# Ledger of designs, part 2: VHH binders against tRNA dimethylallyltransferase (miaA)

Target 1, 307 residues: tRNA dimethylallyltransferase (miaA), of Elusimicrobium minutum (b2kdr9)
Amino acid sequence: MTIIIAGPTAGGKTDLALNLAKLIGGEVVSVDSRQVYKYLTVGTAKPEGEYKNGVYNVDGVNYHLVDFLDLDKTYNTGSFTADASNTAYNINKKGKTAIFAGGTGMYMQSYFGGMDVLPKADQALRAQLADIADKEGKQSLHKMLSEADPESAALIPSGNLHRVMRALEIFKLTGKKASELRTNGFADISQNNFMVYIEWDKEELNKRIEIRTQGMFGGMLKETQDMLAKGYTRNSPGLRSLGYAEVIDFIEGKKTKPEALERIVILTRQYAKRQRTWFARYKNMYKADGSALNAEQILAEYAAWKK

## First folded at step 4 (VHH)

Design a21 (from z9w with L107F; framework vhh_7z1x_3)
Fold by ESMFold2-Fast, scan of step 4:
Structure a21 (fold): chain B 307 residues (1-307), chain A 121 residues (1-121)
Amino acid sequence: as target 1 above (307 residues)
Amino acid sequence: QVQLVETGGGLVQPGGSLRLSCTASGFTFSSYWMNWVRQAPGKGLEWLSGINSGGSSTSYADSVKGRFTISRDNAKNTLYLQMNSLQPDDTAVYFCAKVRGYSGWDFFDYWGQGTQVTVSS
């Protein structure tokens, strides 16, 4: 059995998931592309937890798919789908409910819908790939594509940098080979799953994001300094998480603290807007008021839904 | 019902001191991070200070570091902000804020009504 909790960043998904898990004796599976990384807790809004019997535990609740990936590693839809499948199987085998909570809509769609979603262009990733081509030659990207997706590499000439970069972008963002994607027909995952969406007034959420960002900055700064001291860079996958580039710019004297904070707020608000747009496509969600979240009420709705 | 009630604001001269209190009810106070936030006239919100559930860890904005001290008394469900060396630009409405759940930074889910602090000669 499975419950899905979705909503925008800073929306209360973690607290709702934890309270539901306590009521039903369930466990949480994070649906978040950033909380997977070790060492980055504050800037990713990872729940504060500790390891109990080898499992990340938040206030008595096992919390899965957080805090396991080194910053030099990538994580994508394919990685998520494989890990989520194993995690849900193990939770259900113990007779417990898996509560999936997060805001990474593409991960939810790919796992629950079984269909592949083409990612939007990722300008940061494209800049990274372009830099590799500039320093190591365009053949280096084709070699990367040959290793990741041999079929696409056979069809795309090495000199067609744009097509090579797009195929690599798809692979890096989804874990799926461009040659194998199933992109036809959207499956409404809310049709066959109990899915909660946390709704917030836009202006209220924007105020929360602004305050949250200010409070997070000190912790992000310490985390960033520690990671740079270990040899990670702005190009390390984990440090490409939202907000860390701005903290690095501050450390390097390229931005003042107010400039870094303002940019992080803007990016976070844009992320929340993209999440609202993404989840609007699901037509059978239970809408929960973010300002009045009630786990007992949601549990009652779940009981009614599963009749 | 969750309630946060701030007290201790008022008019004070530059260089003076004030102690703000925030009394909490309707939730398990000892389980949550607590914060102080302010809003000066015509300005946006500014986070000032945070304290963990047990009171062992604190953090401060650069603008108040060394002048303000956050503390809590879990037995009394009360959060404090000791403000020393007050300056005219500390004039603001001060809010006590609870974060939602155990993440510390998922978001601030409840705010008090605020208490006005005016620093003027």
Scores: ipSAE 0.202, ipTM 0.645, lowest interface PAE 5.5, mean pLDDT 86

Design a22 (from z9w with L107M; framework vhh_7z1x_3)
Fold by ESMFold2-Fast, scan of step 4:
Order: C-alpha cells, then structure tokens, then sequence
Structure a22 (fold): chain B 307 residues (1-307), chain A 121 residues (1-121)
C-alpha cells in the first residue's frame, strides 16, 4: 500500500499528496532533505501544520519526516531510509496507505531501490577535508577513514588523497561505508511502484519559482535572524538549505534584497532542472500535468495499476 | 474542484481607491495561505501580498507596502485587497492564489479571469 508522488520544487506535490490522502484515508511521508529541519518552514516550503497527538498534521492529514531535526545535525540517505522504513511500517500496520511525496530523488532511490546511490561531490566538504590534509598531512585523512570504514582504508593507499577523500565523502554524506555499498546497477523504482511525476512547462515552472521566492523572502529573513540570534551560523547544516545563505548575505550587507532574490531564483531553477534530470531516468511513471492536477484521477490510475 | 473568482476591479483616477475581493470554493479556505499577484501589460508576474490561514500574519511587497491592505473572512471564504493611493503603474490584472507554505501554487485556479485595474486620468 504505497504511492509515490515526485516532481520539481514549486510543482504542487504537497497539495496533490494531501488531497489524495484525504480521499483514501492515507498519510504522507515527506521525501525532502530540508523539510526535516525544525524552525525553517518558509524557505523549505514545509506545509503549514500543527501537532496532533505528537504527529505533525496538515489539514487533517498526518505528515511524517518533517520538523524534527536540529539545525546543527546532518541528514543523509541512511538516516532517511531508516526513518522512512519505520514510518511506512507503522502507517501500513494501521491499514493505511503511505503516500511518499517529495523531490529528493536520491532518497527515493535509496529507500525504494534497495540499492545505494553514490552522492555527487560536495565542494564544501571536499574543501574541509583538503584543509585537514594541508594542516595535518594526508595520513590524517587515512586515519579518519580507518575509523569510519576499516575495509576501504585497507584497500586505499594513504597517499592516494583522491580515493581517501571520496570514501570519506561517501561516509559523511550517506552514513554508509563505501566498502558496503551496493553498486550492482540502477533499479528503476517506477517498475514495481505506482509513481506519479508532476510535469510542468519550463517557463511556467520558472514563473512559479519567481513568485514563490518573492513571497517567501520576508519569512526566510525572520527565520534566519532568529536562528543567527540562537548561535547558528551559515555553516550550520540546516542553514545550508537552499536560499538561506543568500538571506545571510543580505543580513551581512554582502547582497542587496534584489540581488539575494535573484540568486535564490537562479539556485531554485537549477535545483528544479536537476530534479527533472534525475526523475527522467524512471521509465514507468504516470505523468501528471502540473497545471491540471486531479487527485481523483490519480486514484483511478492507482486502482488500474494494482490490477 | 477548486474555484477562485476575483472581482472589484475597474477604472480609477490616480490617488483613488479600490477594494478587490476573491471568493473561494471547492477547498477548506481557512486551511490555506492566500496571496495577491498582479501582471501589468507586457510584464511578468509580481507578488504583492500574503496572509496566513488564520489572518494573524501578513506580508507585502515593497512596491505596495503602506498603500495596500490584505485581509480575509474565513466565514465567507473571501479574500480582500484594499488598495489606496493608486498610481498609473498599479494598472494590471490582479489574481488571488492559494498556497500551502509555498510548497506549490495552484496555478490552474489563479490563472483564471483575474480582475482588471486601470489607473488613468
């Protein structure tokens, strides 16, 4: 009893998921690397909700895997897979359908594919590791790898900085040892799951992103000021969420408001393009028109798919 | 089905006032943030104002701050925009839009008719 709703940022995934959940008495599991964070509601596009019986609830629908993580903590595919497995089990145990909705494709692939997805290079993390190597020597990184992944450390020479850094990067970003990763091809999760992808015309999606960014800025500014006042910084994992660095640049006088808004729009459009590219790899998705979303039609397609 | 109907536009002289209304049906109005957006002739969309589900929090674009006031009546499923000190560059088609914490806009409904505001002497 599982439905997957995917699509780009600003695409209407949340509203479709909530409407579908109401029709079937289901619950939503967020597939989003940023909505997990507390305090950051506006800039992460977290749906407006309230806690009911200890569960985040949006307009009568239980909405899982949002609003629980402190800003100084990291969240990765391993964390998501463990939390999603437990959440889906509990939803299904109640006889309800779990509706997975989000745009973090790597998390969907990790959970549904039964395979590990290798993360792309993280430039900030690589710079941090390079700094450690420069100050403490390459042996220091190999020692870190020996603690995190002894099997990879045994196979990778300490002088091979590139391979040592990559293995550490994988561990830090996924919580999984490079030595234990499943690398046996790509599993098309749309083959054995009912998966909806919300499609938008590029120009229409870009207009949505631009308007949304204008409306979000004031709320993001308030959230950012509150978090900085609590001692969080631009290096806090939660504040590395898309758009918050630009808001911090505005607060610090490094950008004007128009410059910050323009940069957030550019980064958001780039993120939407990366999501579209990611999800294009799935060959059996039901394609839903973003401008004409209909939860009853999606439910009818799901019923036909189960047959 | 979600339906949003904007009314209250018209021709007004510079310095004048207009009150726009947006009547909502087909969804639980009191559960959604509501926004006003406009499109001037030959220009892109401009976000003007937003109001949270309960009406306790409002926000405005710098271009309209101090001149426009957003409000809502959840018992009547109606959103309002009070526009004062209107200027020729406020001439545009005005749309209302529902949003859930900015996770997505229902473009189908708010890309409806809109209401035309023309500020001219």
Amino acid sequence: as target 1 above (307 residues)
Amino acid sequence: QVQLVETGGGLVQPGGSLRLSCTASGFTFSSYWMNWVRQAPGKGLEWLSGINSGGSSTSYADSVKGRFTISRDNAKNTLYLQMNSLQPDDTAVYFCAKVRGYSGWDMFDYWGQGTQVTVSS
Scores: ipSAE 0.275, ipTM 0.679, lowest interface PAE 4.8, mean pLDDT 85

Design a24 (from z9w with D106E L107P; framework vhh_7z1x_3)
Fold by ESMFold2-Fast, scan of step 4:
Structure a24 (fold): chain B 307 residues (1-307), chain A 121 residues (1-121)
Amino acid sequence: as target 1 above (307 residues)
Amino acid sequence: QVQLVETGGGLVQPGGSLRLSCTASGFTFSSYWMNWVRQAPGKGLEWLSGINSGGSSTSYADSVKGRFTISRDNAKNTLYLQMNSLQPDDTAVYFCAKVRGYSGWEPFDYWGQGTQVTVSS
């Protein structure tokens, strides 16, 4: 049993998810590439919580996939998909509903849309294909791909040797067409999942972002100073999170506070616009008004949806 | 933590131009081939263009050849797509996608959130 809550940064996803979880006795799984990092609470808008029985807990609600990764570590769609799968399994095993809440659309698509396991590169097969290309020309491999996987051949030009070879490698090693794997990964995830999207007027959201950024700056500054004191740098993966480079520029005297704030606001508005654009591709979402969020109404819609 | 962040999309009239950017972080950008792909409403993915690690070699889908130009700035970790002579059929979400070096054809292991391009009168 799963509920997805999506929407732009500063849109109210966390509060909606927590209120829903309290109503149904559910647990929240964060879909956010920044909240995974330890120590960065203010700038990532991580909900403030405490550990209870080894689990991050926010006002009585277990909140997963936050506050576990050191700033020197990377996190990606593969890491998210594996962690989310294990977390959802454990939540559902307890008979509880998993509420996925966040704005990292690529993570949502990868987890809910599924991804086929791709074979590792086969050096002997690649050498054989490279020899064919060398002796008979790149077009000979493309013709081979056209016969095995005409859809991939239509998408991959004959001059893109590495992509042609990989598509052939997938087909030869698995018996599955690379075109089928790509199509499956872009299914409309809102078709088979109860998915809420929090909508905002652009001007109102932009105002929220500006006010939020102003309120966050002091906390981000303290966090950044603490991390730099521990030996982390602007090149640490965690400190590449949106806004922290601008705070570092302020600390280093490269930007004034107003200049840093202006840049963070611009970058955050651009991020929100990209999130709105990403989620517009899903056609079966329940659209919730960000200015009038009501967890009980969302729960009623969920009950009607699952029938 | 690989991140790809696209910007530059929007609403444009037929015949207009847009420049898309993709800012990369969390990997050595200069070591990898990069690609632009798009997805129109209700349709599958369409590969548009690819560029090698150094920027010396580029390739294009026939549908965009002569109208779109791919480029990169490795010092800025940024990939670009200059789109000219835009047509209503170019309406789609545009993604930048990292391919795993020369050894991989896994273009969608790491990709951005996408940027919407709408070509409409």
Scores: ipSAE 0.000, ipTM 0.096, lowest interface PAE 23.9, mean pLDDT 83

Design a25 (from z9w with L107Y; framework vhh_7z1x_3)
Fold by ESMFold2-Fast, scan of step 4:
Structure a25 (fold): chain B 307 residues (1-307), chain A 121 residues (1-121)
Amino acid sequence: as target 1 above (307 residues)
Amino acid sequence: QVQLVETGGGLVQPGGSLRLSCTASGFTFSSYWMNWVRQAPGKGLEWLSGINSGGSSTSYADSVKGRFTISRDNAKNTLYLQMNSLQPDDTAVYFCAKVRGYSGWDYFDYWGQGTQVTVSS
């Protein structure tokens, strides 16, 4: 099983995910394009953790897809989807719930809205389905599809035997509905997943971003100096993370500290706005008040959602 | 229910000292980064100092570096700010603030009611 926790930067996603994981004995999969990088902890707001038995662990909870990538390496939606699929499989294999938590909306959309590797055509199954169509009419296959995957049946005309047969083949071989594996357009991933969105008042969040940035600056400065001393540059993929270019500008005398702080605040507020705009497209999210997060209440909502 | 109560403010002369305390309840204090923030009359919020969960790492704003010292006592669920060499522009309401989450910088999710510090004559 899978729970998704989304929200803007600085929104409390980590704490909610950890509290949920503790209540259900689950594990967290980070959905964050920057926390993947080693060494960059303060500026990426990476959860404070340590390695236990070779796994990054945050307050007793295994926390996946953080702290593994060198700063010279790139990470993208394809890399995330592959790593997330493998990680979720291993969590599920242990009988545990995977809790996906983060604010990188494109990564969430790519993983949950994308298509799994489709099964190859099964000639024996296709021959069996063709025999049914020959003996009982092609309408019989469409009726089977209506029962297994009513959404696909509504979209695929009964006369299109090839498309009906493929959708049935996917379902019979994988247990997954073809309607859930659309590649064109954006699937509303909140329709088939319990998805929580942490909401904040814009003014309150912007005020908190400002003071957060002030507090983070010293740690980011130390991290940046350490990385530059190791031979990394402003062009290293990891150092293109939000805020680090401004810290480098300060180190190089191109910005004063107040100028660097102001720019980081502006960029962080813009990022939060982009996240709010992105997640507004999902229509079936459970909206959680960021100022009153309660993991027990979220679990009660999840139980009700499961029916 | 998270609660933070600041005490120790008051009136002091320039060059004087004060020690602020913040008593925490309703959460596992020893697991969270804690911060001091102030707001002078008519001005915005200014972050002053932060301390990690175990107390081994501290950071300070340039305006208070060398004059203020942050510390914590996890057995007493209490955060402290020792303020030395106070200046008139240190006059402000002082808040302790809990950071949301275990990342240390995820979000400032709770502030106390504040304690007034006035530095004059």
Scores: ipSAE 0.237, ipTM 0.667, lowest interface PAE 5.1, mean pLDDT 85

Design a26 (from z9w with F108W; framework vhh_7z1x_3)
Fold by ESMFold2-Fast, scan of step 4:
Structure a26 (fold): chain B 307 residues (1-307), chain A 121 residues (1-121)
Amino acid sequence: as target 1 above (307 residues)
Amino acid sequence: QVQLVETGGGLVQPGGSLRLSCTASGFTFSSYWMNWVRQAPGKGLEWLSGINSGGSSTSYADSVKGRFTISRDNAKNTLYLQMNSLQPDDTAVYFCAKVRGYSGWDLWDYWGQGTQVTVSS
């Protein structure tokens, strides 16, 4: 038994998921590519919790797939689907409901849809791959592809940097080889699951993102300084989480505090827009008003859906 | 319904002090992060200070650090802002704001009508 709660960043997904879990005796599985990282709490909006019996616990509710990954490690769709499958199995084995809550749409589609999803271009990752090609030669990228996806490497000439980079990008973002992807048709996961989408007025959400970013900055600054002191860098996968590069630019004197804040706000609004565009593809979601969220009402809707 | 009512504002001279209060109702106050925000005439909203659900962790904007102290009394459903060494630039409407959940920074859901603070001789 499974409930899905989706919505934009800063949309109230965590609060709704926790209140629902308390009402039904369920547990939460985070669908968030950022909250997996240790140490990065403020900027990832990770819920306040503590470990109980080896599990992250938020106000009496077990909260899974947060706070476990070192900043030097990558996390992708393949890692998520494996971890989510094991987590949901263990929750259901205890006779409990798994509540999946998050905004990382590609993770949600891949896990529930059982089909492969092609990622959009990642400009930061492409810039890193381009830098490797410039410093080590384009044959270095082809060698990386040969190790990750031998079939694609056999098909793509080493001189075709753009195709090599795309195949590596797919592998790094999904954990699946470009040669293995099956993108036939689209599974509307809202048809087979009770799926809630939290809707917000754009202007109201943008205003709240701006205020939130101001409040987050001090905590992000402290986290970033601590991580840099431990030897992590702007190239550490965890520190590529939204907003931390801007904080590093501030620490290094490349941006003023107002410039860093403005960029974080812009990036967060762009992320919220991408999330709304992604979730618009699902045709059978229950739309919840972000300004008037009520867990008891959502539970009543779930009971009616379950029939 | 969620209600946040700010009180304690008024006219003070530079160097003076005020204590603002925010009385909360319609939700479990002890479970949520709370914040203070202000809006000066002709300017946007400025975040000032935040406090976690239990009161053990606080944060402040650079403009008020060392002068303002945030605190809470969960038994009374009340949030406080002690303002010392007030400056003319502190003239603003002050709001308390509720974060929607167990993440301190997930969403700022509600704030009240505010209380006016005027610092002038």
Scores: ipSAE 0.024, ipTM 0.539, lowest interface PAE 7.2, mean pLDDT 86

Design a27 (from z9w with F108M; framework vhh_7z1x_3)
Fold by ESMFold2-Fast, scan of step 4:
Structure a27 (fold): chain B 307 residues (1-307), chain A 121 residues (1-121)
Amino acid sequence: as target 1 above (307 residues)
Amino acid sequence: QVQLVETGGGLVQPGGSLRLSCTASGFTFSSYWMNWVRQAPGKGLEWLSGINSGGSSTSYADSVKGRFTISRDNAKNTLYLQMNSLQPDDTAVYFCAKVRGYSGWDLMDYWGQGTQVTVSS
């Protein structure tokens, strides 16, 4: 059996997942596109742990899919689904419950839904593709599509810029070819899984995000300085994690500390809002009050749900 | 049931000192990074200081660095904030808050009413 814990950034998912795992002898699988990276602990809110028998362990709990990816590597929905499948298989093989905890909704939907989810438009990526079309012509984008997804390229004329860009966007954001996606029928993963959503009052969460950002800044600064010293740059995929570009801007004298903090807070609040919007699609979640999280109560609800 | 109870506030003259205490119950105090946060009248919350689970690492906001000292006694489940050279701008309600380690900044809890510090002549 599987428990899913979802909620916004700064919402208490890690603490709840760890306490639940201890109660049931389970293991945690992180559903987080940022915690996969090595060295970046503070800014990704990765739990403090140590390696035991080759597995990242947090206070006696095995915590999977964190701290394994080099900062120069990308991670996407396809990578997550493959790694999560192998991890869940191994946890299940030991007779243990896998607790999936995180806020990367697309990863949860793709893994549990059994069908691919189309990504929302990515404005930065679209601007990049539009720039390529302007400088190198529409045929250049079609050539990129031919290399990434030959089947879609055969069906979409090079002159249809919007369709070519969409197919490329899908491939770049999900790692899957548009021609291979199975998008028929949205699967409400909360229908067939015990899924907890941690709810917060918006203003209360926004205050916690602001304080959290203030407390995290020093650690993020140290991590960023260490990574730059190792030869990583602002263009390294891992350092594109939320907040690190602002820390780099501070290091380079392009932002003051208050300016960097303000920008990180804004971006984090926007991320929390996107998470809230995403998870609103699931209609059968158990709603947990973020201000009164209780692992024993969640366990009782899980036991009742299983019957 | 998690509880954090802040005490030690009061009225103090500029340049004076106070020591705040936070008594913790309902969780394993020694497993959590602890923080001090304040809220001045009509202003937002301001993070002041943090201390790791073992007490070996501390951090401070620039506004209090050199004047305030955070410490903890895990045997007594108590967090402290020694406040020296107090200024009128330090007038605020002070809260202690738990978070699971610096690396686990996904939840900060405020479980007390806070303790009022007023710095006035």
Scores: ipSAE 0.379, ipTM 0.734, lowest interface PAE 3.5, mean pLDDT 87

Design a28 (from z9w with Y102F; framework vhh_7z1x_3)
Fold by ESMFold2-Fast, scan of step 4:
Structure a28 (fold): chain B 307 residues (1-307), chain A 121 residues (1-121)
Amino acid sequence: as target 1 above (307 residues)
Amino acid sequence: QVQLVETGGGLVQPGGSLRLSCTASGFTFSSYWMNWVRQAPGKGLEWLSGINSGGSSTSYADSVKGRFTISRDNAKNTLYLQMNSLQPDDTAVYFCAKVRGFSGWDLFDYWGQGTQVTVSS
């Protein structure tokens, strides 16, 4: 059995998932591209826990797919799908319910929909690839594609810069070759799963994001200083998590504290908006009021859904 | 049913002191980080102070550090804010808010109606 809890950043997903897990004797599987990283706890909103019998445990609940990845490593939909499959198997083997909780919609769709999701355009990556093409010539990108995905390179003419860049973007963002990805239709995963979406009034959520960011800043500063002291940089994949570049800019004197906080708030609000847009495509979700979350009510809805 | 009730606000002269209280019900108070936030007239929300579930760790905004002290009594499900050396700029509505753990800054998922503090000279 499986329950999915989705919602925007700062939406209360963690607390709802933990309370629900306690009621049913379940375990939580994090659906989050940033909480996988070691050492980054405050800025990733990773729940505070400790290891019990080799498993990360949050207030008596086993919490999976957090706190295992080095900051120099990348994590993608393929990695998530493999890890989530193994984790869910082990939870089910114990006769327990797996509660999937998070806001990384592409990971949820890839795992539950049983198909690969093509990533949206990444403007920073595209700018980087365009710079390479400008400095080293268009053939340099095609050569890069030939090394990463020979089948796509054979199909895409070297002069078609847009198609070459797209195939490279897919590879860099998902770890999978464009030539290997399936083109199956979009499956509504809420059709076959009990899926909860935590809804917030936009203005109320924006106020909460602002306050949360203020409270998190000190902890993020300490984490960032510790990671830089260990030799990690602003280019380390883990430190590219939302908010850490702004904290580094503060440490380096490039931003004042108010400027860093304002930028983190803006980026977090944009992320919440992208999550809202993503999850709006699922038509059979149970919508929970973020201002009145009740795990016992969610359990009652789950029991009714099972019938 | 989660409820947070703030009390202790009022009118005070500059340099004076007030103690705010927040009584909690409907959740396991001892499992949550508690915070104080305020909203001054015509301004946005400002985070002031946080305290961990056991009371061993506290943090403060630069604007109140050294003047305000956060504390909690888990046996009474009560959060406190001792405010000393009050300034006119401290005039605001004060709210208490809960979150699960420092690393679980997922949401200030509940706050009360607030208590008004007015510092006049």
Scores: ipSAE 0.241, ipTM 0.654, lowest interface PAE 5.1, mean pLDDT 85

Design a29 (from z9 with Y102W; framework vhh_7z1x_3)
Fold by ESMFold2-Fast, scan of step 4:
Parts: structure tokens; C-alpha cells; sequence
Structure a29 (fold): chain B 307 residues (1-307), chain A 121 residues (1-121)
């Protein structure tokens, strides 16, 4: 009763998921760490929808786990797993299929694998933690760790900045305490789930990312100006979404428009590369050509898979 | 079966005007955002303008703002670009592009063949 659609940013996951949902009478569950935020539509590539009967609806399809979180709030694998479990239960209770679509690999692994996954280093988060340590001392980070993960805090000296930062990073990115996580064990979720991966030629995707970013800039600028006017800052979790810091730098005169655009393109291409690397670990995915996506073909593959 | 065909390019003097058209087939044109992009010889792609499915919202690159106007006729499955006050640096191949998803800024999943615009005295 579950189909997974994965692929890189700008890969066409939303279009495939919506067309498939229409064919089977299903509903979509977004697997995206940024689309959860209210107000940020353009830069997060949130599908354009409207509320129908209290549910976010995209062209007749209920689209879950988007547009509900204030920019000051954080979202992590634990939050996603809890929300996704409840959402899938309610979709299935109505006799419908849940289609999980997105590019946030850690969220997919956490939910479908039922296993602890250690996140890669988050450079932006580490920079923020380093800034706190620089102005308030290492003891401030250790105090944060004591509140989030008392067991790790008891074992890690306050002076060991690297270990304190890593334990905080794990907690902030996964919602799980470093003291409780398993290592080196993950399930190949494609082995037990029908999982589609949308493949693109690297050079073709890179060119498309460049022009897409140019088209997004104006909308991101308007969104960013509106959020700053509401009192949000560059440190608000929602505004740490890819590209918004660069737009803020432009607004503040720290970057020219070409410099901001170039940086957003670089970061987006790096994100697409990280997604490709992440999903390469799954050995039983159905590989769909991004240039020739066909929802009817995907449905036929699903029917063959479940036999 | 998705097809986009651009027409209306040509040679024009600086300060002149041209109107580009893009005829769409093989998809529900009225349901998708449409865009114009261009490429000068030896340069990268430059996004110029976008228009939402209903035609009520438009956006422009700074380089063409106030000079170019994007519009659409959903009954004719046609996208337009009215280009005024043309400059030599507007010389490029012009493409129309369809967005894959329901976001106006998702992946541009289909491109036309392009139409050449040359601005020269």
C-alpha cells in the first residue's frame, strides 16, 4: 500500500508522484526537510496548492507534510518518522495508497528502515555551533548537550569541542540522542519496498539547476523580504533552507545578485550530488529516466513487483 | 510527444521590436507555468521570463525588465514574448521551456528547438 519515489532536487519527483496518485486514487506524503515550512514556496520548490477540507491539495491530490511549520521551529528524522507514521496510517485507513515522494534520504531511511542512521556533517550547523562557542565559551555548548543528551554530556568533557558539537549535531539532525544510536547498521529499504529513483544525466541536470535558480531568485527575494519584515532572521531554522542565506546576503549588500545566484547554483548542484551518492546505496530500486517519466509505466512496474 | 516550437526570430536593428511565439502540443498547456530562456553563442543559458498557468503572474530578469513582455493564450496553446528596444547584446537563440511540476520554479522538463534573434546594424 506504499510506493516510494526518490530522486535529486529538480528531478521531477512531484510531477511523477501527482500523476501516479491520480491513476491509483492515492495521496502524497512529502519526504522533504524544507517543504514543511510555511511561507517558503519558491525556494523549497513546494508544489503550488490550496487547502481543501483542511488538507493541502495539489491539483486534486492531497499532499501531506508540507506548509505546516513555523520558521522558528526545527524538523528532524524523529519528527518526520512520527508524522509520516500517523499520516500513512490515516491514508491507509481510508483505503488509499500512500505515495512517499522526496529527496531527503535520511528521512526515508529512518522511516522505512526502522534503523538509526548517523547524519553526515552539516557545515552550516557546525558554523552556528562554532559561533556560539566563540562568543559564549565551550561551556555553553556543553550545557546545550546536557539538556539534549545528558548521557553524552556526562561522558564528553566540555573542553572536547569536536565531540560536543558532533553529539549536538546528531541530536539536532535526527532527534535521537548520540548515546542511544546504533552504528554501521542500515537496512536496504529498496529490498522490501517498491522504490523508484529518478535518474538524470549529470551535465543535463546541472544546466537545468542553473536556469531554474535564475527563475527562482525573484520569488525567493520577495519571500525573504516578507519573512525578515515579520521578525525572522538568518538564524531562523526555516531560513536556513538552501539558497535563503545567499538571498539575505544580497539584501544586506554582502553579495551582488550574480554572486548570490552563483553560490545558490553551486550549493544546489552539491546537494544533488549528495542525493545521488546517498541513493546509490539502495540496490533494488526501479531506475526511471528523468527525461521520459511515465506514471502508467511506473504503475505497471509496481504491479509486477508486488507479485 | 511533448512538443514546443518557437517562431518569430530574425534580424532586427538596435531599438527595433520582435514578437516570439511558442506553440505547444502533447500536454495540457493551461496547467503549466511557461518560461522564456536564451543562449548567446559560447555563453550559458539565461532565464528571461516566466508566466503562471492562468497568466495572472509574470516575472522578468533584470536585463529585460521593462523591455520584454511575456503573455499566453491558453485557447491556442501559445506562449508569446514581445521584445521592444532590442540591443546588440540581446542576440541569442531563444527557447520556450515547460516546468515539470505544479511549482512555477520546478525543473524545466522540456525545451523547444529555439529561434535565432540577431540585433545588428
Amino acid sequence: as target 1 above (307 residues)
Amino acid sequence: QVQLVETGGGLVQPGGSLRLSCTASGFTFSSYWMNWVRQAPGKGLEWLSGINSGGSSTSYADSVKGRFTISRDNAKNTLYLQMNSLQPDDTAVYFCAKVRGWSGYDLFDYWGQGTQVTVSS
Scores: ipSAE 0.192, ipTM 0.644, lowest interface PAE 5.1, mean pLDDT 86

